# VHH binders against 1-(5-phosphoribosyl)-5-[(5-phosphoribosylamino)methylideneamino] imidazole-4-carboxamide isomerase 1 (hisA1), part 2

Target 1, 247 residues: 1-(5-phosphoribosyl)-5-[(5-phosphoribosylamino)methylideneamino] imidazole-4-carboxamide isomerase 1 (hisA1), of Ruegeria sp. (q1ght0)
Amino acid sequence: MMIYPTMELLDGRCVTLDKGNLDAPMIWHVDPVETAKGFAEAGAEWMHLTDFNALQGDSSNQDLVEELIRTAGLPIQLGGGIRSREQAEFWIEKGVGRVVIGTMAAYDPAAVAELAKYYPDQVVLAVDVWQGQVMTEGWRKSGAWTPEAFVKAFGNAPFAGILVTDIDSDMSDLDAQLGLISGLAEQAHSPVIASGVVRSKDDISRLKYLPNISGALVGRALFNKTITLEEAMETAQPNPEPVAEFL

## First folded at step 7 (VHH; framework vhh_gocatamig_d2)

Design k12 (from a4 with D61N)
Fold by ESMFold2-Fast, scan of step 7:
Structure k12 (fold): chain B 247 residues (1-247), chain A 119 residues (1-119)
Amino acid sequence: as target 1 above (247 residues)
Amino acid sequence: EVQLVESGGGLVQPGGSLTLSCAASGFTVSSNYLAWYRQAPGKKRELVAGITSGGSTVYMNSVKGRFTISRDNAKNSVYLQMNSLRAEDTAVYYCATYSQDWKGTFDYWGQGTLVTVSS
């Protein structure tokens, strides 16, 4: 499976949030552009980028995100505040590899399914789950969708992936996270990308054997140096299978 | 021997302008994120403006359109041009750098320069 080194931006800085708390970010004192180039140099095929200012309607990071797209040396999937076809098309035209859409998909699933058909393999569906419901607006509002009904509503729309985050179980209950992710992966036409699961190499080993999981985001564990990107990518590689002998 | 030295602070009347300069020594700024912070008496230190190695900028909401951060890699310096100054801008202004080097992430601060916006 693919490892997505993950960068989260707040006020031009790389951050990690505790359960999405924007009032108390952990600030990583690194240059975002240098860090993204480091991901490419380590051999990452894709990176994930979330813009927390854009999530709040603030375009302050726009120039930085555009610089990352131009200079990082790998394709980027971008999330945060993309709530209209016009905003999605803006980023696609700027050269982003994929746009990640959550809130818009919950409010107007038909429009997002159409967007995915018009830009096949360039749209990622975000499924953020809290108390058995899909969350919207940066985890601030509980929606009317169960995760299962939400994914099913999109049928065989050609999403590049479905990005699943279990907010309730983040960092606390791996079995519950894996159950949710595995269940959605079985129902989904598109491959699932796991978010909020990778704390160690063991978590990657558990994920890589689940069907229809194409990748995992790794953020905090890279920045706090619990795992290197090279170690994560090596662990995610499939184990060689023995050659069957026909008797 | 990493050092950041601010200059350009002083007393200015409301509506006036100041340019702050930060000169770096002991390292090369061209690959570093550079930022200006400020701290008013009894308040927490807050980010005013930042600039990446590639030149992308960020500004706190209350200074957007009034302040401009810039860098000059040849002079190993970063600048903050402050226009339309308000009494609320009164603070000690600090230059800071954030970079990942062979030793890992580091965070260096200057000594600060006082900006007073008053009659």
Scores: ipSAE 0.011, ipTM 0.403, lowest interface PAE 8.9, mean pLDDT 84

Design k14 (from a4 with G50A)
Fold by ESMFold2-Fast, scan of step 7:
Structure k14 (fold): chain B 247 residues (1-247), chain A 119 residues (1-119)
Amino acid sequence: as target 1 above (247 residues)
Amino acid sequence: EVQLVESGGGLVQPGGSLTLSCAASGFTVSSNYLAWYRQAPGKKRELVAAITSGGSTVYMDSVKGRFTISRDNAKNSVYLQMNSLRAEDTAVYYCATYSQDWKGTFDYWGQGTLVTVSS
């Protein structure tokens, strides 16, 4: 299973939000560019980047995101505020590895399925769930979709992955989060990436054995030093093959 | 010791300009993320502008196009050029820096310099 060290940006700073609350961010006083280079140096194969200003229609982080794409030393999957084909193509042309699409997919699923066919393995479908419904507009609006119907609507579209976040269980019940993710993974034709579940090495161990889980985002636990990136990656590795012993 | 010292604040009329300076000692400015923050009475401290180790800049929406952040590596200094000043820009302005090591980062803040925009 792949570990995605996760960086979230607000006003040029690395932050963590409690259940998406933009009014009271936890600010991590780190250099975003050096932090991303640190992820690459630790051996991460991918990182996840969310731009909270872009989520609100604000382009203030654009130059910083472009610098991260050029200099981080690993491919980036980028989310936040990508709501048209033109915006997705802008970032793909800038060299981003993947674009993460949420709100647009709920409002125009046909356009997003077509985007995934045109850019195979470069589009990630975001599925943000609260009280059994898919949320849109930065978790501000409840949509008309159940998570299961939403994933099924895309059929065999060639997404790079499906990024699942259980919003209402974000800080509490891991069993409920794993149940949702596991259920969606059984239906999905694309690999599933878990978000908001890794608090410790034990959480990685539990995710590692679920079918069709290809990776997990790790953000807060890295910044608050509950787990190192090296420890997370080691824990996510498959168990060694059994050695035959003759006695 | 790492130290940041701000200067250049003062009283200016609306529409005027000021240049704030931040002199750094104990570390090399060219390799660090550098930011200007401001705090008005009764309000939270907020980011105004930042310049990354690679030279990319970030600006708060309300100052974009009016303020410019820059560094002078030879003088080990960071500047905030403030144009078209408004009454709402009145605040104490602070410069800040963060370490290059994301695992063992540290924050350094200056003492602040007061900017008053009033007729």
Scores: ipSAE 0.085, ipTM 0.527, lowest interface PAE 6.4, mean pLDDT 84

Design k15 (from a4 with A35G)
Fold by ESMFold2-Fast, scan of step 7:
Structure k15 (fold): chain B 247 residues (1-247), chain A 119 residues (1-119)
Amino acid sequence: as target 1 above (247 residues)
Amino acid sequence: EVQLVESGGGLVQPGGSLTLSCAASGFTVSSNYLGWYRQAPGKKRELVAGITSGGSTVYMDSVKGRFTISRDNAKNSVYLQMNSLRAEDTAVYYCATYSQDWKGTFDYWGQGTLVTVSS
């Protein structure tokens, strides 16, 4: 299972949000560019980047995101405010590895399926769930979709992954989060990436043996130093088969 | 010892211009993210402008096109050029940087400089 060290940006700063609350971010006082280089130096194969200003229609972080794409030293999966083919193509042409699309997919699923066909393995479908509904517009609006119907609607479209977030589950609801993610993974034709689940190494151990879970985002736990990136990546590796020393 | 010292604040008329300076010691500005923040009475501190170690800039929407952040690595200083000032720009302006090492994250703030936009 791949670990995606996760960076979330608000006003040029690395942050984490409690259930998407933009009014009270936890600010991590680190340099975003040096932090991303640190992810690459630790051996991460990909990173996830969310631009919270872009979610609000604010392009303030554009130059910073372009610098991260040029200098981080690993491919970036970028989410936040990508709501047209033209915006997705802008980022792909800037060298981003993948674009993450949620709101656009809920409102224009045919266009997003076509985008995935035109840019295979470069489009990630975001499925943000609150009380049995797919949320849009930065978790501010309930959509017309159930998560199951939404994932099924895309059939065999060649997404790089499906990024699943259970918004309303708290730490006592880990089983509910895993139930949602594994249930969607049973229906999905693309690999599923879990978001909002990893609080400790134990959560990684539980995820890595679920069918069709290809990766997990790890953000808050890295910034608050509950786990190191190296520990997360090691825990996510499959256990080796027992072997003789001189086989 | 890391120190940041702001200067250049003052009273200015709406539509006027002002340049804030931040002199740094104990670290190199070219190797660090630096930001200008502001805090108006009764409000939380907010990022106004930032410049990354690689030179990319970020600005809050209300100041885009009016404010410019820059650095002078030879003088170990960072600047905020403020044009077309508005009453809503009235605040104490802070220069800040941060760094992370194996022992944790360390934040460095200046003492602030007051900017008043008023007739």
Scores: ipSAE 0.000, ipTM 0.317, lowest interface PAE 11.9, mean pLDDT 83

Design v02 (from a4 with W102S K103S)
Fold by ESMFold2-Fast, scan of step 7:
Structure v02 (fold): chain B 247 residues (1-247), chain A 119 residues (1-119)
Amino acid sequence: as target 1 above (247 residues)
Amino acid sequence: EVQLVESGGGLVQPGGSLTLSCAASGFTVSSNYLAWYRQAPGKKRELVAGITSGGSTVYMDSVKGRFTISRDNAKNSVYLQMNSLRAEDTAVYYCATYSQDSSGTFDYWGQGTLVTVSS
């Protein structure tokens, strides 16, 4: 299973939001570009990047995101505020590895399926789930979709991945989150990436035994130093074949 | 500065009613998903009721038909009307709202208001 080190940007800084409060972010006081280079140096194959300014319709991080794309040394999966084909194509033309699309896919699934066909393996479908329904607009609206029906609506569209977040599960109670992700992964034609699950190495160990889970985002736990990126990647590897002491 | 301030909690007898209020400042309630959670001693926080920006509502099974969530966009507030209260409804009740595209759940929470259902 692939670990996606995850960086969240607000006003040009690496942040973690305290209780989702954009007015009181935890600022990590690290350089975003050097941090991304550190992910590449540690051996990460991909990183996930969320732009909180773009999520609010604010383009102030655009130059920084372009710098990260050019200099980080690994491909970037970019989310936050990508709500049109034109915005998605802008970032693809700038060289981003993947764009993450949620709200647009719920409102115009045909347009997003066409985008995925035109840019195969460069579009990630975001599936944020609350009370058995797909949520949109920053988790502010309950949609008309169940997660399974939503994923099936796209058929064999060539998504790079499906990013699944179970919003209403208590993170201390993983069984409900793992059940949702496992059920969706069994039905999905694209690789499934888990979001919001990893708080410790034990979470990675449980997740890697689920069928058809291709990866997991790890963000807060890296910045608060609960787990190192190296530890996360080692834990996600398949168990090694037992080696005989004698031949 | 974003704040959620709950009020309306208190002691009530079984079968009684309470209305909880959540007053928001620093952001606009009408554009946000809002929810009431509760936490009883020794238990995890659980979703009680939610209301979308469009006004659609969701309730946990045990409160369906007894509790009603509503919003007043002009007052920038959300309410939970609780009828036919039971001892098992005793908990601290929290008002909350959410954000997406993050590792883990990002949310704004109020300070909580205690509801005690006891004779």
Scores: ipSAE 0.000, ipTM 0.092, lowest interface PAE 20.6, mean pLDDT 80

Design v03 (from a4 with W102A)
Fold by ESMFold2-Fast, scan of step 7:
Structure v03 (fold): chain B 247 residues (1-247), chain A 119 residues (1-119)
Amino acid sequence: as target 1 above (247 residues)
Amino acid sequence: EVQLVESGGGLVQPGGSLTLSCAASGFTVSSNYLAWYRQAPGKKRELVAGITSGGSTVYMDSVKGRFTISRDNAKNSVYLQMNSLRAEDTAVYYCATYSQDAKGTFDYWGQGTLVTVSS
């Protein structure tokens, strides 16, 4: 299972949000570029980057995100505010490894499936879940998406991954989060990446044993130093498989 | 150790310009993220502009196109050029940086410089 060290940006700063609350971010006092280089130096294969200003239609982080893409030393999957093919292509042309699409996919699933076919292995489908429903901004509200129906709507579209976030479950509901992610992974044609689950090494160990979970985002736990990136990656390594001599 | 000293604040009329300077000692600015924050009367402190070691910049929406942050590594300094100033830009402006070491990450702040935009 791949560990994605996760950086979230608000006004050029690394932050984490309590349940998505942009009005009260926890601000980490680190340089974003040096932090990303640190992820690469620790041996991470990918990082995840969310631009919270872009989620609000504000391009103020654009230069910083472009610098991260050029200098971090590892490929980046970028989310936040990518709501058109033109915006997705802008970032792909700038050298981003993957674009993460959420709201646009709920509004226009056919266009996002087509985008994934044109840029195979460069598009990640975001499935943000609150109280059993997929959350979006600008959704037409012509029927509510369940996570299962939403994923099924894309069929065999060649996504690089499906990023699942259960944003209403707290730590006491870890089994509910794992149930949701496992259920989606079982029916998905693309690898599933878990988000919002990893608080400790034990959470990584539990995810590792679920079928078709290809990776996990780790953000807050790295910034508050509950776990180091090296520890997270080591914990996520598969156990050696026994070799049958008769094979 | 780390010290930041701001200068350049003052009284200016709406539509005017000011350049704020921040001189650093105890560390090298070329290796660090530098930022300008402001705090208006009765408001919380907010980020105005930031500049990475690589030169990438970030601006608060309300100042974008009017303010420019820059660094001078030879002078170990960071600047904020403020144009087309408005009454709502009135605030104490602070220079800030972040230090990373084996013991953790720390904030370093200057003492602040007052900018008053008044007719």
Scores: ipSAE 0.011, ipTM 0.476, lowest interface PAE 8.9, mean pLDDT 84

Design v04 (from a4 with W102E)
Fold by ESMFold2-Fast, scan of step 7:
Structure v04 (fold): chain B 247 residues (1-247), chain A 119 residues (1-119)
Amino acid sequence: as target 1 above (247 residues)
Amino acid sequence: EVQLVESGGGLVQPGGSLTLSCAASGFTVSSNYLAWYRQAPGKKRELVAGITSGGSTVYMDSVKGRFTISRDNAKNSVYLQMNSLRAEDTAVYYCATYSQDEKGTFDYWGQGTLVTVSS
């Protein structure tokens, strides 16, 4: 299972939100570019980047995101405010590894399925779930989609991954989070990436045994130093296959 | 002995310009994010502009096109060029630099420099 060190940006700073609350971010006082280079130096294969200003239609972080794409030393999957084919193509042309699309997919699933076919393995479908419904517009609006119907609507479109976030579960509801992710992974044609689950090494250990889970985002736990990136990656390694011993 | 010292604040008419400077002493800023914050009376401290170690910049929407942040690593300094100043820009301006401490700990804040935009 791949670990995606996760960076979230608000006003040019690394932040973590509690349940998406933009009004009270936890601010991490680190340089975003040096932090991303640190992820690459630690051996991460990919990172996840969310631009919270872009979620609100604010391009303040654009120059910083472009610098991260050029200099981080690993491929980036970028989410936040990508709501048109033109915006997705802008970032693909800038060299981003993947674009993460949620709101656009809920409003126009056919257009997003076509985008994924045109840019195979470069589009990630975001499925943010609250009280059994897919959320849109930066988690501000509840849509008409159930998660199952939403994923099914895309058929065999060649997404790089499906990024699943259960935003109304906390740590005490780990079984509920795993149940949602596992259920979606069972029916998904693309690999599923878990988001919002990893708070400790135990969470990684549980995720790696679920079928069709290809990776997990790790954000807050890295920034608050509950787990190092190296520890997360080691924990996510598949169990080695038994080897025969001959004497 | 490590400290940040701001200079360049003062009284200016609307539409005027000021350049703020921030000098670090006892500390090397070359790999760190450098930022200017401001705090108006009765308001929260807010980010005005930031600059990464690689030179990419971030600006608050209300100052885009009017303010320019720059850095000089050899001088351990960061600057804020402020043009077309408005009454709403009146605030104490602070420079800040951040460690790689992922716990959210600030390494250094300046003491602040007052900018008053008044007719």
Scores: ipSAE 0.019, ipTM 0.450, lowest interface PAE 8.1, mean pLDDT 83

Design v05 (from a4 with K103S)
Fold by ESMFold2-Fast, scan of step 7:
Structure v05 (fold): chain B 247 residues (1-247), chain A 119 residues (1-119)
Amino acid sequence: as target 1 above (247 residues)
Amino acid sequence: EVQLVESGGGLVQPGGSLTLSCAASGFTVSSNYLAWYRQAPGKKRELVAGITSGGSTVYMDSVKGRFTISRDNAKNSVYLQMNSLRAEDTAVYYCATYSQDWSGTFDYWGQGTLVTVSS
């Protein structure tokens, strides 16, 4: 299972939000570029980047995101505010590894399926779930989709991944989150990436046993030093093969 | 004793230029994110420009290409060069920095400097 060190940006700063509350972010006093380089140096194969200003239609972080894409030393999957084919193509042409599409996919699934076919393995479908419904507009609006129907609607579209976040599960309700993710992974044709699950090494250990889970985002736990990136990656490795002498 | 002091504000004609300066005392800025915010009457305070400890910059869309943020760690200062000023740039401009301990984020703000763009 791949660990995606996760960076979230607000006003040029690395932040973590409690349940998406933009008015009270926890601000980390670190340089975003040096932090991303640190992810690459630790051996991460990909990182996840969310631009919360862009999510609100604010392009303030654009130059910083372009710098991260050029200098981080690992491929980036970028989310936040990508709501048109033109905007997705803008970032792809800037060299981003993947674009993460949520709101646009709920409003125009045919257009997003077409985008995925045109840019195979460069589009990630975001599935944000609240009370059995797919949320849009940065978790502010409930959509008309159930998660299962939403994922199924995209058929064999060649997404790089499907990024699943269970918004309404309590932070301590891991079993409910794993149930949702596992159920969607069984129906998905694309690899599933878990978001909002990893609080500790135990969460990684439990998640990696689920079939068809290709990776997990780890954000807050890295910034608050509950786990190092190296520890997260080691924990996510497959179980050691049994020694021949045991058989 | 932590202080941020802004200077350089004033009345300027549309199309004109101003340089804002912010001097920090009571702490060193070399490792800090530094930012300029502004607040126009009846509006919320908004980010104008920011600069990370490593020199990466962010800009509000409406000022991009017109404003340049820079830092001088030896002088413990941050600057905002404002060119091609417009009436919409009229606001009180604040210098800000962020310091975080494990218990939370501690914000340091200057008292502000008024920029009026009018003919």
Scores: ipSAE 0.075, ipTM 0.551, lowest interface PAE 6.8, mean pLDDT 85

Design v06 (from a4 with K103E)
Fold by ESMFold2-Fast, scan of step 7:
Structure v06 (fold): chain B 247 residues (1-247), chain A 119 residues (1-119)
Amino acid sequence: as target 1 above (247 residues)
Amino acid sequence: EVQLVESGGGLVQPGGSLTLSCAASGFTVSSNYLAWYRQAPGKKRELVAGITSGGSTVYMDSVKGRFTISRDNAKNSVYLQMNSLRAEDTAVYYCATYSQDWEGTFDYWGQGTLVTVSS
């Protein structure tokens, strides 16, 4: 299982939000560029980057994101505010490894499937689940899709991954989060990446034994020092080779 | 039933000002994030300004310093004060309930109010 060290940006700073609440960000007082270089130096193969300003239509972080893509030393999958083919192509041309598409996929699934076919293995489908359903009809919530039906609607479109987030589950509902992710992974044709699950090494240990889970995002736990990136990657490794014993 | 009703649009000369109002019914704005969007002819709908339940604001780059979003919880309303209006601001303006639980999607939209900036 791959660990994706996760950085979230708000107003040019590394932050963590409690359930998306922009009123009270936890600011980590670290340099974003040096932090991303640290992820690469620790041996991470990919990082996940979310731009909370872009999520709200604000381009204030654009130059910083371009600098991260150029200088971090590892490929980046970028989420937040990418709602058109033109915006996705902008970031791909800037050298981003993957674009994460959530809102656009709910609004225009056919266009997102087409985008994935045009840029194979460079588009990640974000599946954001709220009260057991996904928003799938533009700006209206008129029909209910299960997460399973929504994923199935994309068929065999060549996504780099499917990023699953259970928005309304709290920290005490790990079993519900794992059930959702496992259920989607059973039917998905693309690799499934878990988001919002890893709070400690124990969560990684539980997640890595689920079939067809290819990776997990780790954000807050890295910044609050509950777990190091090295510890997360070690915990996510397949069973270690047997210790040599002299019999 | 939830409704958002916009008012205050109209014809204004470049450099002029307008205040848009959005009155909510069927829910309480004090507990919700609220946003103004606009859609110009032939263009996609875009976020203009947002305000959280706590009063924190966000603005698109082209309106920073010219537009101000505010809320009045007692009147169950949100406002957009638009100053130094430009021809490029001509659009239908929509009030929306902005949910942090949904990336870039909204529970409810108003019917829109037309703003025309022309000499």
Scores: ipSAE 0.000, ipTM 0.137, lowest interface PAE 17.0, mean pLDDT 80

Design v07 (from a4 with D101N)
Fold by ESMFold2-Fast, scan of step 7:
Structure v07 (fold): chain B 247 residues (1-247), chain A 119 residues (1-119)
Amino acid sequence: as target 1 above (247 residues)
Amino acid sequence: EVQLVESGGGLVQPGGSLTLSCAASGFTVSSNYLAWYRQAPGKKRELVAGITSGGSTVYMDSVKGRFTISRDNAKNSVYLQMNSLRAEDTAVYYCATYSQNWKGTFDYWGQGTLVTVSS
């Protein structure tokens, strides 16, 4: 299972939000570029980047995101505010590894499936779930989709991955998060990436044995030093000693 | 030792301009993120502007179009050009560098320079 060190940007700063609350961000006083280089230096294969200004239609981070793409030393999957084919193509042309699309996919699934065909393995489908519904517009609006129907609507479209976030599960309800993600992974034709699950090494250990879970985002736990990136990657490694079975 | 030393603060009338300078010593700024923060009485310290090693900039909403951050790597310095100053811009301005990554915890701050916008 791949660990995606996760960086979230608000007004040019690395932040973490509690359940998407933009009014009270936890601000991390780190250099975003040096932080991304640190992820690459630690051996991460990919990073996840969310631009919260872009999510709200504000291009203030655009130059910073372009610099991250050029200099981080690892491929980036970029989310936040990509709501048209033209915006997706802009970032692909700038050299981003993957674009993460949620709202556009809920409103025009056919257009997003076609985009995935034009850019195979470069489009990630975002599935943000709250109260059994897919959320849109930066988690501000409940959509018309259940998560299961939404994933099914895309059939065999060649997504690089499906990024699943269970917004409303709390810390005491980890089994509910794992149940949702596992259920979607069972029906998905693309690899599933878990978001919002990893708070400790135990969460990684539980995820790595679920079928068709290809990776997990790790954000807050890295910045608050609950887990190191090296620990996360080591924990995500496959079992090094398979038990011999006797017939 | 690492030091950041600010200069250029002072009293200015509304609508006026000031240029703040920050000189670094004990390290080379060319690879570092450089930022200007400010803190007004009774308020939290807030980011005003930032500039990456590659020259990408970021500004808080209330200063966009009025303030310009720039760097001069040959002079080991960062600048904040402040135009169309308002009473709300009154604060102590701090230069900062984030040379740290997610594993390192080395950030450096200047002593601050007072900017007063008053008639």
Scores: ipSAE 0.147, ipTM 0.554, lowest interface PAE 5.4, mean pLDDT 85

Design v08 (from a4 with D101S W102P)
Fold by ESMFold2-Fast, scan of step 7:
Structure v08 (fold): chain B 247 residues (1-247), chain A 119 residues (1-119)
Amino acid sequence: as target 1 above (247 residues)
Amino acid sequence: EVQLVESGGGLVQPGGSLTLSCAASGFTVSSNYLAWYRQAPGKKRELVAGITSGGSTVYMDSVKGRFTISRDNAKNSVYLQMNSLRAEDTAVYYCATYSQSPKGTFDYWGQGTLVTVSS
């Protein structure tokens, strides 16, 4: 299972939000570019980047995101405010590894399926869940989709991954989070990436035994130093399979 | 001792210009994100502009095209060039930097410099 060290940006700063609350972010007082280089130095193969200003239609992080893409030393999957083919193509042309699309997919699933076919393995479907419904517009609007119907609607579209976030479960409700992610992974043709689950090494161990979970985002636990990135990656490695002693 | 010291504030007429400077001592800025924040009377402190160690910039929408942030690593300083100033730009302006150390994460703030835009 791949660990995605996760960086979330608000007003050029690394932040973590409690259930998406933009009015009271926890600010991590670190340089974003040096932090991303640190992820690459630790051996991460990918990172996840969310631009919370872009979720609000604010392009003020654009130069910083372009610098991260150019200098971090690992491929980036970028989410936040990508709501048109033109915006997705802008970032792909800037060298981003993957674009993460949520709101556009809920409002225009046919267009997003087409985008994934045109840019295979470069589009990630975001499935943000609040009280059994897929959320849109930076978690501000409840959609008409259940998560299961939403994933099913895309059929065999060649997404690089499906990023699942259970917004309303707190960190003590892991069984509910794992149930949602596991259920969606069973239906998905694309690999599933878990978000908002990892608070300790034990959570990584639980995730790696679920079928079709290809990776997990790790954000808060890295910034608050509950787990190092090296520890997360080591824990995510597959256990050796037992083999017959003799042929 | 770590210090950030702002200078360059003052009274200016609408449409005028000011350059704010922030000098760091006891701390090297070359590897750090540097930012200018402001706080107007009765309002929350807000990010005005930021610049990464590599030189990429971030601006608040209302100042984009009017303000320019820059850094001079040799002088251990960050600057904010403010053009086409408006009454709404009146605020105390703060310089900030973020640093990780073996002792943990630190942020450093200056004491602020007052900018008043009034006729």
Scores: ipSAE 0.039, ipTM 0.534, lowest interface PAE 7.5, mean pLDDT 85

